# Designs tried in a protein design chat: VH-VL binders against q0atu2. Part 19

Target 1, 119 residues: q0atu2
Amino acid sequence: MLDKKARIRTSREYRNVFEKGKRLSGRFLIIYYVENALDNNRFGFITNKKIGMAVIRNRIKRQLRAIVREYQGQVKNKHDIVLVARAGIGKSSFEGMEKDYIAIMKKAGLFARNANKID

## First folded at step 1 (VH-VL)

Design f3d (framework fv_firastotug)
Fold by ESMFold2-Fast, scan of step 1:
Structure f3d (fold): chain C 119 residues (1-119), chain A 121 residues (1-121), chain B 108 residues (1-108)
Amino acid sequence: as target 1 above (119 residues)
Amino acid sequence: EVQLVESGGGLVQPGGSLRLSCAASGYSISSGYYWSWIRQAPGKGLEWLAYIYYSGDTYYSTSLKSRLTISRDNSKNTLYLQLNSLRAEDTAVYYCARDSTEFGDSEMDVWGQGTLVTVSS
Amino acid sequence: DIQLTQSPSSLSASVGDRVTITCRASQSVSSDYLAWYQQKPGKAPKLLIYGASSRATGIPSRFSGSGSGTDFTLTISSLQPEDFATYYCQQYDSSPYTFGQGTKVEIK
C-alpha cells in the first residue's frame, strides 16, 4: 500500500506538477515531475476514460501504485511525480508497465544509483 | 465556496445556433475537474450533453455529437456550450455542473441554477 | 450507451416511511461511478450519493446507497417532509454519462 504522505491528493498539487514540471513520454506512460520542498517524494496517478471502463482504469491504477511502491527507494528524494497512463496501457502486461516505468525514470535522471536498506 | 452561473438563455429561433456561458467563481475550471452540461426539458428527466476535462479532452452525447461544441476560456474562468441547428425539442433548462475526478476533491459536486432556453418561432 | 431504468417511476409515501428506489443498468457499471441526485420543482439537482454508497457533504444519514454490477438502490430510512422530490440515478463510468428516468416521491 503506498503511504498516504507519498500520494498527491489535491487538484492544486496536481496542477502545480503539470504547470511547473518537466514531461517525458514512454510507451505506455507519461511522467510529469518537479522538485518539491518536502522531505519525501509524492506520486499521482491519472487513468483517463480513453483507457477504458472503470474496472480497467482501476486495475491499471492499482498496478502502477504497486510498481511505484516497489521502486520507491530508488527514486531521488524531494520530487512530485505524476504518472499519466496512455490509451494503449490497457493492453499491456504488468511487466510491460514496470519496464516502461523504469526506463522513463532512468531517462529523467530520477533513479538513484545505489539504494539503501533500512535493515 | 464554488458557484456556477449560467447565462445566454431566453427565446431563440429554430434553425439558428445557441451559445450558453457558465461563469465559475471560487474555483479554477482548470484545476482538475470534469465540467459538464446537462439539460432538462419541461416536465421531463435529466439529459447529459457533454463534458470537458481540465486537459481539454471533450466527450459528447451520442445523439447530439454533430451539433454540440463544449469549450472553455481559462482566463475568464468560463465554460461554453454551442448547440447548432436549433429545434423545438432543444427547449429545456440548461445546467452546468462540476463532476468528480479521480484525483480531485470530489465531495464538492456543484450545479448552476440553470438557464431556460425556449426554441420557438 | 448504458441505459438506466428506475423502479418505481413514482410512489406515494407518508412521513416516517422507509422508501427504496432501484436503478438497473443495461450493462455492468462500476460502483465507483454511480451517483444519486434529488431534485425539487424549479431547482437544480442536488448530489446525494456518489460512488454508489458515499454520502455527499451535508446529506442526512437517513439517505443510503448500495449495489454493484447492474443493480443499485437508494434508501431513505425514515422519510421526512423535505424529502418529497424526484430522485435520479446516474452513471459516470462510461461515456456518454447517462441518467435514469427519475422516480417521483409524492405525499400520500
Scores: ipSAE 0.011, ipTM 0.560, lowest interface PAE 9.0, mean pLDDT 82

Design f3e (framework fv_firastotug)
Fold by ESMFold2-Fast, scan of step 1:
Structure f3e (fold): chain C 119 residues (1-119), chain A 121 residues (1-121), chain B 108 residues (1-108)
Amino acid sequence: as target 1 above (119 residues)
Amino acid sequence: EVQLVESGGGLVQPGGSLRLSCAASGYSISSGYYWSWIRQAPGKGLEWLAYIYYSGDTYYSTSLKSRLTISRDNSKNTLYLQLNSLRAEDTAVYYCARGETVTEDTWFDPWGQGTLVTVSS
Amino acid sequence: DIQLTQSPSSLSASVGDRVTITCRASQSVSSDYLAWYQQKPGKAPKLLIYGASSRATGIPSRFSGSGSGTDFTLTISSLQPEDFATYYCQQYDSSPYTFGQGTKVEIK
């Protein structure tokens, strides 16, 4: 259930993150991230053919949105962040994806607080 | 309007390598979309080879993975395909094509006109 | 890999005929991730249909696509002289992208 205002929606917006942003790789995820000029964070999600069939890609995309939504309060405000799923993510558990997301966000300096705490 | 023009084909020897180029105009290859190479042997069907996503992520056909490298030069707005250890069965018209969407797997539109590679000694 | 099998491999038809081409997938194609292309000799393929049933920009209404799961169909309701060509289906659900072997529509 990620709010519409919190989603990166257009090719132009994805382009901006890839061209101007920083890149950080985790085990199952790559993030691209850049500070935006808005009052909120926006997230984009990319699950490509190397992951597997559409049913697997759609499940992963849904699970990643759920993880991002749950930890949204821990993310430093005013960032556009694109999550790119790596090939191995199809074999991962929900917990594995969640742990990888937390680890890369902390390493990127995008988590302002302990990821286990909610607002 | 996006246009793709392939080059680098011609007669090449077995065991060698080739490097094909695809010059894009009307759109920056680093600004969106999947960019693919697809080939067609004379009188045969279509075979997808590889893509590069505008972020730089690549993916390859399992049958050719060990012999293919897809790359790009953003400053020249050009895609490349390198194919090593050439065999007679690599004789084909090689096309570059754009995947239509940025965030999901997609169909191909537009296509370049293709460049013919003939592998023969 | 998902294998796509087209039937027939070739057909002969006359202008005005209704032409039906079938594409069968070796396993289910999710979300209607199936496209159809037209190719004329010496030319690159041209997108006709994507998402199993959506016509690409500029494609005449006589071209229609249908189907889901493993069985897909391209129909040309009234064949025109410019429609004699080879037609290919393509799935974009599973890696790698795969194409059918093609169906050649020839003058009777």
Scores: ipSAE 0.015, ipTM 0.614, lowest interface PAE 6.7, mean pLDDT 85

Design f3f (framework fv_firastotug)
Fold by ESMFold2-Fast, scan of step 1:
Structure f3f (fold): chain C 119 residues (1-119), chain A 122 residues (1-122), chain B 108 residues (1-108)
Amino acid sequence: as target 1 above (119 residues)
Amino acid sequence: EVQLVESGGGLVQPGGSLRLSCAASGYSISSGYYWSWIRQAPGKGLEWLAYIYYSGDTYYSTSLKSRLTISRDNSKNTLYLQLNSLRAEDTAVYYCARDLDESGFSEPFDYWGQGTLVTVSS
Amino acid sequence: DIQLTQSPSSLSASVGDRVTITCRASQSVSSDYLAWYQQKPGKAPKLLIYGASSRATGIPSRFSGSGSGTDFTLTISSLQPEDFATYYCQQYDSSPYTFGQGTKVEIK
């Protein structure tokens, strides 16, 4: 689980990222991201009903948090980043989600070039 | 063997529109690569126009974004560039190109098509 | 947008000469995201150097790149007959991607 200070917690904070941030889409994920004025990164997670029933959405959300936690040290500091799961994510593997996350974070310029996890 | 072949160029009148095609062979455009269109006016330098990522995300040159649309058809393994409101200064050879690898980072262009000439003249 | 300015715009050289082409950026560009291309008349550009200093596959060792920040250089240590061409720098650090205006290397 991500530390409390590393999570976007309020609707106002989510809204700020959506309104002022940049957007980038992967196969299973969309990220919205903006530089913050804090000394740390914060992550938000959105899994809507198009993904599937609650048990599937909760599994996806837990898996995404695990992926983000694993790579949190590779992310450039001082960013608010919201991950939005696309409808097709419910049929993906954990490995597929992880690869998509790494690819999209690299293209956004938020990861170092050699920050890949081997799993 | 990996190939990119542009088509759809030719003579067009000012104010007209044109759709260029880039047929890829030897690999799939639905892979994780970024794909770009670049043009070159006769005797001039290279000008980057647009890219598309496999997810469908696009980015356009600042001066041309209102007149360009980049798209793809995965079933035909083909990229497209739609040009609208054509002007004499759009006369150029148009190239499609692929990023060096599918790492997800920004990459230079390693595979280029041979180009297709668009001439805008009355 | 990041503007790239090449110097010189053209030069005349003889086989065996050392040729140096400079690319200056209007804003700082990470060296990881600067490339050089060679273009011959009637042909598409060919990637020579990427990441400011890495030689692309099949490119002869006489081609080398260097630089960081706003100043980058392409060097051809001993010019060969097949090297008479136009050379372009390109940044891919920031969208929109931009190219220099080109440097034409002509036979003396």
Scores: ipSAE 0.000, ipTM 0.550, lowest interface PAE 14.9, mean pLDDT 83

Design f3g (framework fv_firastotug)
Fold by ESMFold2-Fast, scan of step 1:
Structure f3g (fold): chain C 119 residues (1-119), chain A 121 residues (1-121), chain B 108 residues (1-108)
Amino acid sequence: as target 1 above (119 residues)
Amino acid sequence: EVQLVESGGGLVQPGGSLRLSCAASGYSISSGYYWSWIRQAPGKGLEWLAYIYYSGDTYYSTSLKSRLTISRDNSKNTLYLQLNSLRAEDTAVYYCAREWDSGTELHFDYWGQGTLVTVSS
Amino acid sequence: DIQLTQSPSSLSASVGDRVTITCRASQSVSSDYLAWYQQKPGKAPKLLIYGASSRATGIPSRFSGSGSGTDFTLTISSLQPEDFATYYCQQYDSSPYTFGQGTKVEIK
């Protein structure tokens, strides 16, 4: 569960990241990201109808939040980042999603190369 | 601002074909939105036809999918709807609309002004 | 397919009246995927409410939505001259997306 201040909350904020941000695609994830004028990072999560039924979408969203929370200390400050789950993510493992997240964040230049769990 | 402008409507004979265009301006069609086509017969309600996602994936109304093809050209920032084997019942104003889908919120936030298709002898 | 039935199909009202429009679904619809649109003659539909109860940006507070499951309601608390129009509900919970038949709000 992410702190409330680290969440993108409104439709307007999500749309801003979508329309003005850079896009980078991974195996199971797409990220949209833009620098913000705040002193912290904010994350959004989109599990749209292409993934499947609500039970699958809710599981994926929960797992993605957990991954983001575990690695939030490795992310460069002052960014709004939206994670969009790709249709095939429903068949992935937690470890598969985690690896994809780390790879895509490093490629975007948002992560240190030696990213580790915060624990 | 964000604008959607439909074109390509007109009079067509039963059994004919038309290709409708929807030119988007003020934003890129590659920004992660879905784009839908929706029609409205004279004096009747709205009927959803098809969507296309920025990935190129499409979905169609079951009753019409054999007669419709939705597509896009990112270089022209334009969406298309190909209509085949047209019948008098296909007479309608055709709208393109941008669809926002976050998984917990879904709606059409921008609509074009519509283009009239008349199927008549 | 999910069929949406609006009640009434038309109504006559005066400025200042409270107007209530109901949308009934043939199957249960998640509130997250129910929207209301306003359409004036010769114009494209305009989004009013999404997620059954969330007002779209720039929409006056006199418009409100409620409901869950199979029964949804759009309320206009004090009708204004610019509100005479046709109103549509829409569901996106199941493919194909479907609209109600519309409710025409006419001047009395």
Scores: ipSAE 0.089, ipTM 0.668, lowest interface PAE 4.4, mean pLDDT 85
Fold by OpenDDE, second read of step 2:
Structure f3g (fold): chain C 119 residues (1-119), chain A 121 residues (1-121), chain B 108 residues (1-108)
Amino acid sequence: as target 1 above (119 residues)
Amino acid sequence: EVQLVESGGGLVQPGGSLRLSCAASGYSISSGYYWSWIRQAPGKGLEWLAYIYYSGDTYYSTSLKSRLTISRDNSKNTLYLQLNSLRAEDTAVYYCAREWDSGTELHFDYWGQGTLVTVSS
Amino acid sequence: DIQLTQSPSSLSASVGDRVTITCRASQSVSSDYLAWYQQKPGKAPKLLIYGASSRATGIPSRFSGSGSGTDFTLTISSLQPEDFATYYCQQYDSSPYTFGQGTKVEIK
């Protein structure tokens, strides 16, 4: 589980990312990202009913958190990043989801130049 | 209108490899969408194999991942599929298709006519 | 993997008949991720229904889909000459995407 300081938790924090951030779409994820004034990155996660039942949505959130946790040390500093799960995410394996995350984060230029495990 | 034309099928011996091409026209494969390979064994259902996203990201069927490679040549607007260590059960018509993505639904909107690969000694 | 079994594997019908094809999944599939395709000899499959009950663009109203859980149904209310073909169900609830074995609708 991500530390509380690494999580976007309030509606105001989410709204700030949506309103001021950039957006990129992958196969299973849409990310919104914006620079923050903190010493750490924060991540938010959004799922909706089109993904599936609550049990499925919760599973997806757990998987996304696991992926973010795995690569958080390789993400450029001082960013708020919101991951929005697309309806098709339920079609993907964990590996597919992970690849989509890596691809979209690379496209956004959010990984450090010397980042490992993202090839 | 998008057109897809598969080629490279034929008779192959067990243990060999196939390399299929899918020439696309009417739309650049690097401009959007997901581009997939799907096969159909004689008298059987369809089996999704792999896709390549217009951004270059790839994903494979887990059961065939170790033997499959999907790639593309943007300059030729062509997709490729390589399948190694062929077995008799790999005998099938192989289709390339473009996958539509609206964000809430996924389906294949354009297909090639397919190319037959027969694996036999 | 999720296995889809269609019933029947083949059927004979006449123009104007009501045709019903069933698709049973080995495990529960969200209705949002169940599709039906039509395929004619020598041709690629054509999408008919997505999300279990939504008709694809250009698909006649005589085609309809229903079902939930593990049991889904494709119905042709009044069979037309151009409807003689093989029909496939597909789930995209979980990877890998899987298809039923097909149901061939033949002329009686």
Scores: ipSAE 0.012, ipTM 0.596, lowest interface PAE 9.3, mean pLDDT 89

Design f3h (framework fv_firastotug)
Fold by ESMFold2-Fast, scan of step 1:
Structure f3h (fold): chain C 119 residues (1-119), chain A 122 residues (1-122), chain B 108 residues (1-108)
Amino acid sequence: as target 1 above (119 residues)
Amino acid sequence: EVQLVESGGGLVQPGGSLRLSCAASGYSISSGYYWSWIRQAPGKGLEWLAYIYYSGDTYYSTSLKSRLTISRDNSKNTLYLQLNSLRAEDTAVYYCARVDEPFSGDSYFDLWGQGTLVTVSS
Amino acid sequence: DIQLTQSPSSLSASVGDRVTITCRASQSVSSDYLAWYQQKPGKAPKLLIYGASSRATGIPSRFSGSGSGTDFTLTISSLQPEDFATYYCQQYDSSPYTFGQGTKVEIK
């Protein structure tokens, strides 16, 4: 589970990301992201009713949190990032969600460059 | 400030129809929220009736879906509830309320109007 | 449909009292999809708690929510004069969204 300080918790905080942030769509995910004035990143997760029943939405939410946690060390610091699950995510595999997350984060420029990466 | 104001209530005979309005101010109803109608009979509890998603999709209470229509007019920043085939048991205060689902994934009612009374009697 | 039953239906209390209201669901409510509302006579309901335990903006710290699954609780740690009202729980796990029957908190 993500640390409490790494989670976006209030509707007002979510609204700030949507109003001021940039948007980028992947196959299964949309991210909204904005630089924050904190010393850490915060993540939010939205699984709306169009995805399916509560049991499916809860599974997706848990899986997305697990993916974000595994890669949190690679995310450029000082950002609020909201992941919105698209309707098709209910039929994806865990690996499919993970690959989509990595792809959109790289495209957004939110993954830090590896110091050992060759040009 | 952000507010919802209901109107259109009043006295109606059984079998009649009414259209209730809910005027939103201080924000746009097309901006990522969805909206519900909830009623409360005099001295009784709350009953959810319907919602309309930000996408325009609608959902209804199964017991009332044949007699209610929820809609919106984005250009007027107004929500509507059409009531038809009214019965004495439809007498209630009708509230419109905002649902914050698109931002948090939750479906609780964070902003309510003041309500409008519909009385169905012969 | 998920039926919510509140206990007690009414209670009498004095300013400064700790008040506890329970909400029991007929089946499990997933992911803490439960809210609490306060309603004063002649007024619309006001959101107090969402997600079973999160206070809404501007709600005093004396209000707290807890619970999961089928059993949820709203607690007012030190009742104030403005807290005499009817309280409702609401689940938003499954459509149709359902409310409890309400608990009236009356002055003793």
Scores: ipSAE 0.015, ipTM 0.553, lowest interface PAE 7.7, mean pLDDT 83

Design f3i (framework fv_firastotug)
Fold by ESMFold2-Fast, scan of step 1:
Structure f3i (fold): chain C 119 residues (1-119), chain A 122 residues (1-122), chain B 108 residues (1-108)
Amino acid sequence: as target 1 above (119 residues)
Amino acid sequence: EVQLVESGGGLVQPGGSLRLSCAASGYSISSGYYWSWIRQAPGKGLEWLAYIYYSGDTYYSTSLKSRLTISRDNSKNTLYLQLNSLRAEDTAVYYCAKDTGEWLEDSGFDIWGQGTLVTVSS
Amino acid sequence: DIQLTQSPSSLSASVGDRVTITCRASQSVSSDYLAWYQQKPGKAPKLLIYGASSRATGIPSRFSGSGSGTDFTLTISSLQPEDFATYYCQQYDSSPYTFGQGTKVEIK
């Protein structure tokens, strides 16, 4: 689970990210992201009905939160980031989701550039 | 009781511009959906023109993007389509449509307006 | 742009017939981002299938969709009088969205 302060919670907050943010698409994920005026990062997670039934959507949200939590120290501070699951994510492995997340965060410039070399 | 109602059609002159409106009721056009314009020339098939995301991002048909502008006025709950440099081949019924997908995932157009006929002639 | 080609462009059928319409994409359509629509004369299109195989709310079970990648199929298992219409496929994987040219299902 992510700390409460690290979660985007309201429709108004989601609309702000979509309205002002940049968009980047991966294989299983789309991210929308914008700098915030806080001293921490916040994450939102969206799984729409096209992905599948509630049990599948809830599993995917849980897995995405686990991935985000694992890599949160790698993310540039002061950003609101919304992860949107694409329809095909229901057929993906955990490793597939993780790989896609790392790739899109690096491409967005939201991960530390040299972290992969540091070990 | 959700409806989309197009207006602004009729006879327009070649070389001019048209501005179509799509008034939405039962939904907020800023609430988690994609909104599109699609046209159909008499006796022909469907041609997608443009959509706008709830975020304000827009996307356009490659062949028409230099002539098209999709926009919205959230306070009036209304979508707009502006088409410039009108030609005879722009004669069509113009539809606005809502995507089924909530929050960024498009999944087909589940709600359509009735359409408004635009005829381009002198 | 992804071009969608439907086959056949028209067909004649009788009530009770199995009708199959195919949609071929010029490029692979990711994540089954393909929809099918029914349109009757003078009316707006009606969504039948989305995600290549998911039936839209209220659509009878005789309509089914299948396929992936470049090859997709709409099947009507037992044609009813109200099913005489034009059918369109549509991809929503990449912008611009594109429709097939349509398949007219007419009475024999």
Scores: ipSAE 0.014, ipTM 0.556, lowest interface PAE 8.2, mean pLDDT 83

Design f3j (framework fv_firastotug)
Fold by ESMFold2-Fast, scan of step 1:
Structure f3j (fold): chain C 119 residues (1-119), chain A 122 residues (1-122), chain B 108 residues (1-108)
Amino acid sequence: as target 1 above (119 residues)
Amino acid sequence: EVQLVESGGGLVQPGGSLRLSCAASGYSISSGYYWSWIRQAPGKGLEWLAYIYYSGDTYYSTSLKSRLTISRDNSKNTLYLQLNSLRAEDTAVYYCARGSEIDTDFGQFDYWGQGTLVTVSS
Amino acid sequence: DIQLTQSPSSLSASVGDRVTITCRASQSVSSDYLAWYQQKPGKAPKLLIYGASSRATGIPSRFSGSGSGTDFTLTISSLQPEDFATYYCQQYDSSPYTFGQGTKVEIK
């Protein structure tokens, strides 16, 4: 569950990410992302009518939120990130969506890793 | 408040084309919302034609997609609809309307223009 | 395409009457994506209800909407003189975003 501070909620906030942000496409996902002036990351989720009816779109949104929550600790802080589901996502498995998310976030340079010092 | 004013209607011959304009005021068409064209044949119901999202993404009714082009001029805050290969069945009042957002998805039409009549007849 | 069928196609009513209009969808429609419009002769449609049950700004409380799945209703609890018009339902769950054929509410 992402709390309200971690979510992009208003149309204005979504538009600001689209207008100012960078765009990167994966197999099932497109992300738009921009650095924010806050102390935390915020995520938005868009599933358009091309994916299918509301029951399918709502399932996809729930699954995407679960994936984002699972990996939230690895995301570089101070970013607004909007995930847009592509038409083909309805045929993807949860694992397929998760793989695509990880790949696109790494390609965008948004995943940070803690370095272990080896003596 | 938002106001929409359509223009460009009138008498057109079969096989020709038309270009309708919709001048928006009270809100910038490049700042948000879904901007749509809807038509209504005399004595008939409403038919949705196309939208353009503020980002520039377009979406068309499948049955008319090959004959329709929706576009805009952000500097004039104006929407356009071009319809080609006109037939008598295209005779209708053409409305532009603003589609509200539901979590940035396409929603209901909250503002409508007064419409412009297009008559396709020889 | 999702086809919306309204019932009745027309009705005659008197001021003060309770009027119910139904909209049946050929496929299930999320209630979040169903709207009702009022249209008077020579005028553009006016949004009344969206999300099946939410009244638009400035719409009198006598207008209410309900329903889910394939069956939706618009109710006018006490018809006023200004309510004689044609009413349309619309789904925006699936493209093309289709409208019902309309229900004409006429004075007796």
Scores: ipSAE 0.024, ipTM 0.670, lowest interface PAE 5.6, mean pLDDT 87

Design f3k (framework fv_firastotug)
Fold by ESMFold2-Fast, scan of step 1:
Structure f3k (fold): chain C 119 residues (1-119), chain A 122 residues (1-122), chain B 108 residues (1-108)
Amino acid sequence: as target 1 above (119 residues)
Amino acid sequence: EVQLVESGGGLVQPGGSLRLSCAASGYSISSGYYWSWIRQAPGKGLEWLAYIYYSGDTYYSTSLKSRLTISRDNSKNTLYLQLNSLRAEDTAVYYCARAEDSLWGETPMDVWGQGTLVTVSS
Amino acid sequence: DIQLTQSPSSLSASVGDRVTITCRASQSVSSDYLAWYQQKPGKAPKLLIYGASSRATGIPSRFSGSGSGTDFTLTISSLQPEDFATYYCQQYDSSPYTFGQGTKVEIK
């Protein structure tokens, strides 16, 4: 459900976020984030081979994208945000990933204090 | 050494309110992942009450949600629990516990306080 | 809420015995988010096992955990006198967190 303009697609765009952005680590996630010059947010997702085999990495990627999509309306506008899954994420539940995402986004100041799932 | 020390227990009257403190030492409470309150009635098992994430998000036992508030004060390095409308069945040892962020992934409560006894009696 | 049921509720065993405690969940516990705690009389609980099978720091190798989904087991391979205690399983997968009712281990 993330439109193409809401996705970080090129290696150059990922590199920009890594080099110029701020870094914040959660239990299962690391986010890199930087304010952009656009009128929208863009998200990137990195699931590396340390997480596990392709089937596990693809499951994690789908679940993270679903979480981001669910809370996209609560995210402060004009940011490029890259979610990097940590090795331990392969053992997490969907609820565990969701809680970590909410916590880290709030700590980064990218999320409203009372943000939650829409009805 | 990381320690949690509960205080504020003692004899309280039915219908009153309870406010417990959990003082952390050896680490900053703002640097942990989440902190919980757990209780144990005399001779009974463990009952989870609430936790607060480092983000400030709070979660409560469904049966106690209307009577219970968990909070923290980072400047005092202290957790709090408030329980209202006290009943005899709230008599218990109350524990605070922490879960630190771990390179090994999700971890439950790895450090516990010694507990503080609350007796609800007229 | 996920209910955890331990069996047995109590047992008595001799030093050197193999002791097995079972924890059954009313619904699946994801990602092995199940812990075991030891509680001695008058003391706070002590974390023994987390992630269903990982020993906490300083815990003797005679303690082991296994299982997944709805069925979990704590095993003490050779019971020692200091193992007199009540043992609790706990799930930390979904809120509210829940504990089993406890298993009291008495050494004969």
Scores: ipSAE 0.005, ipTM 0.534, lowest interface PAE 14.5, mean pLDDT 83

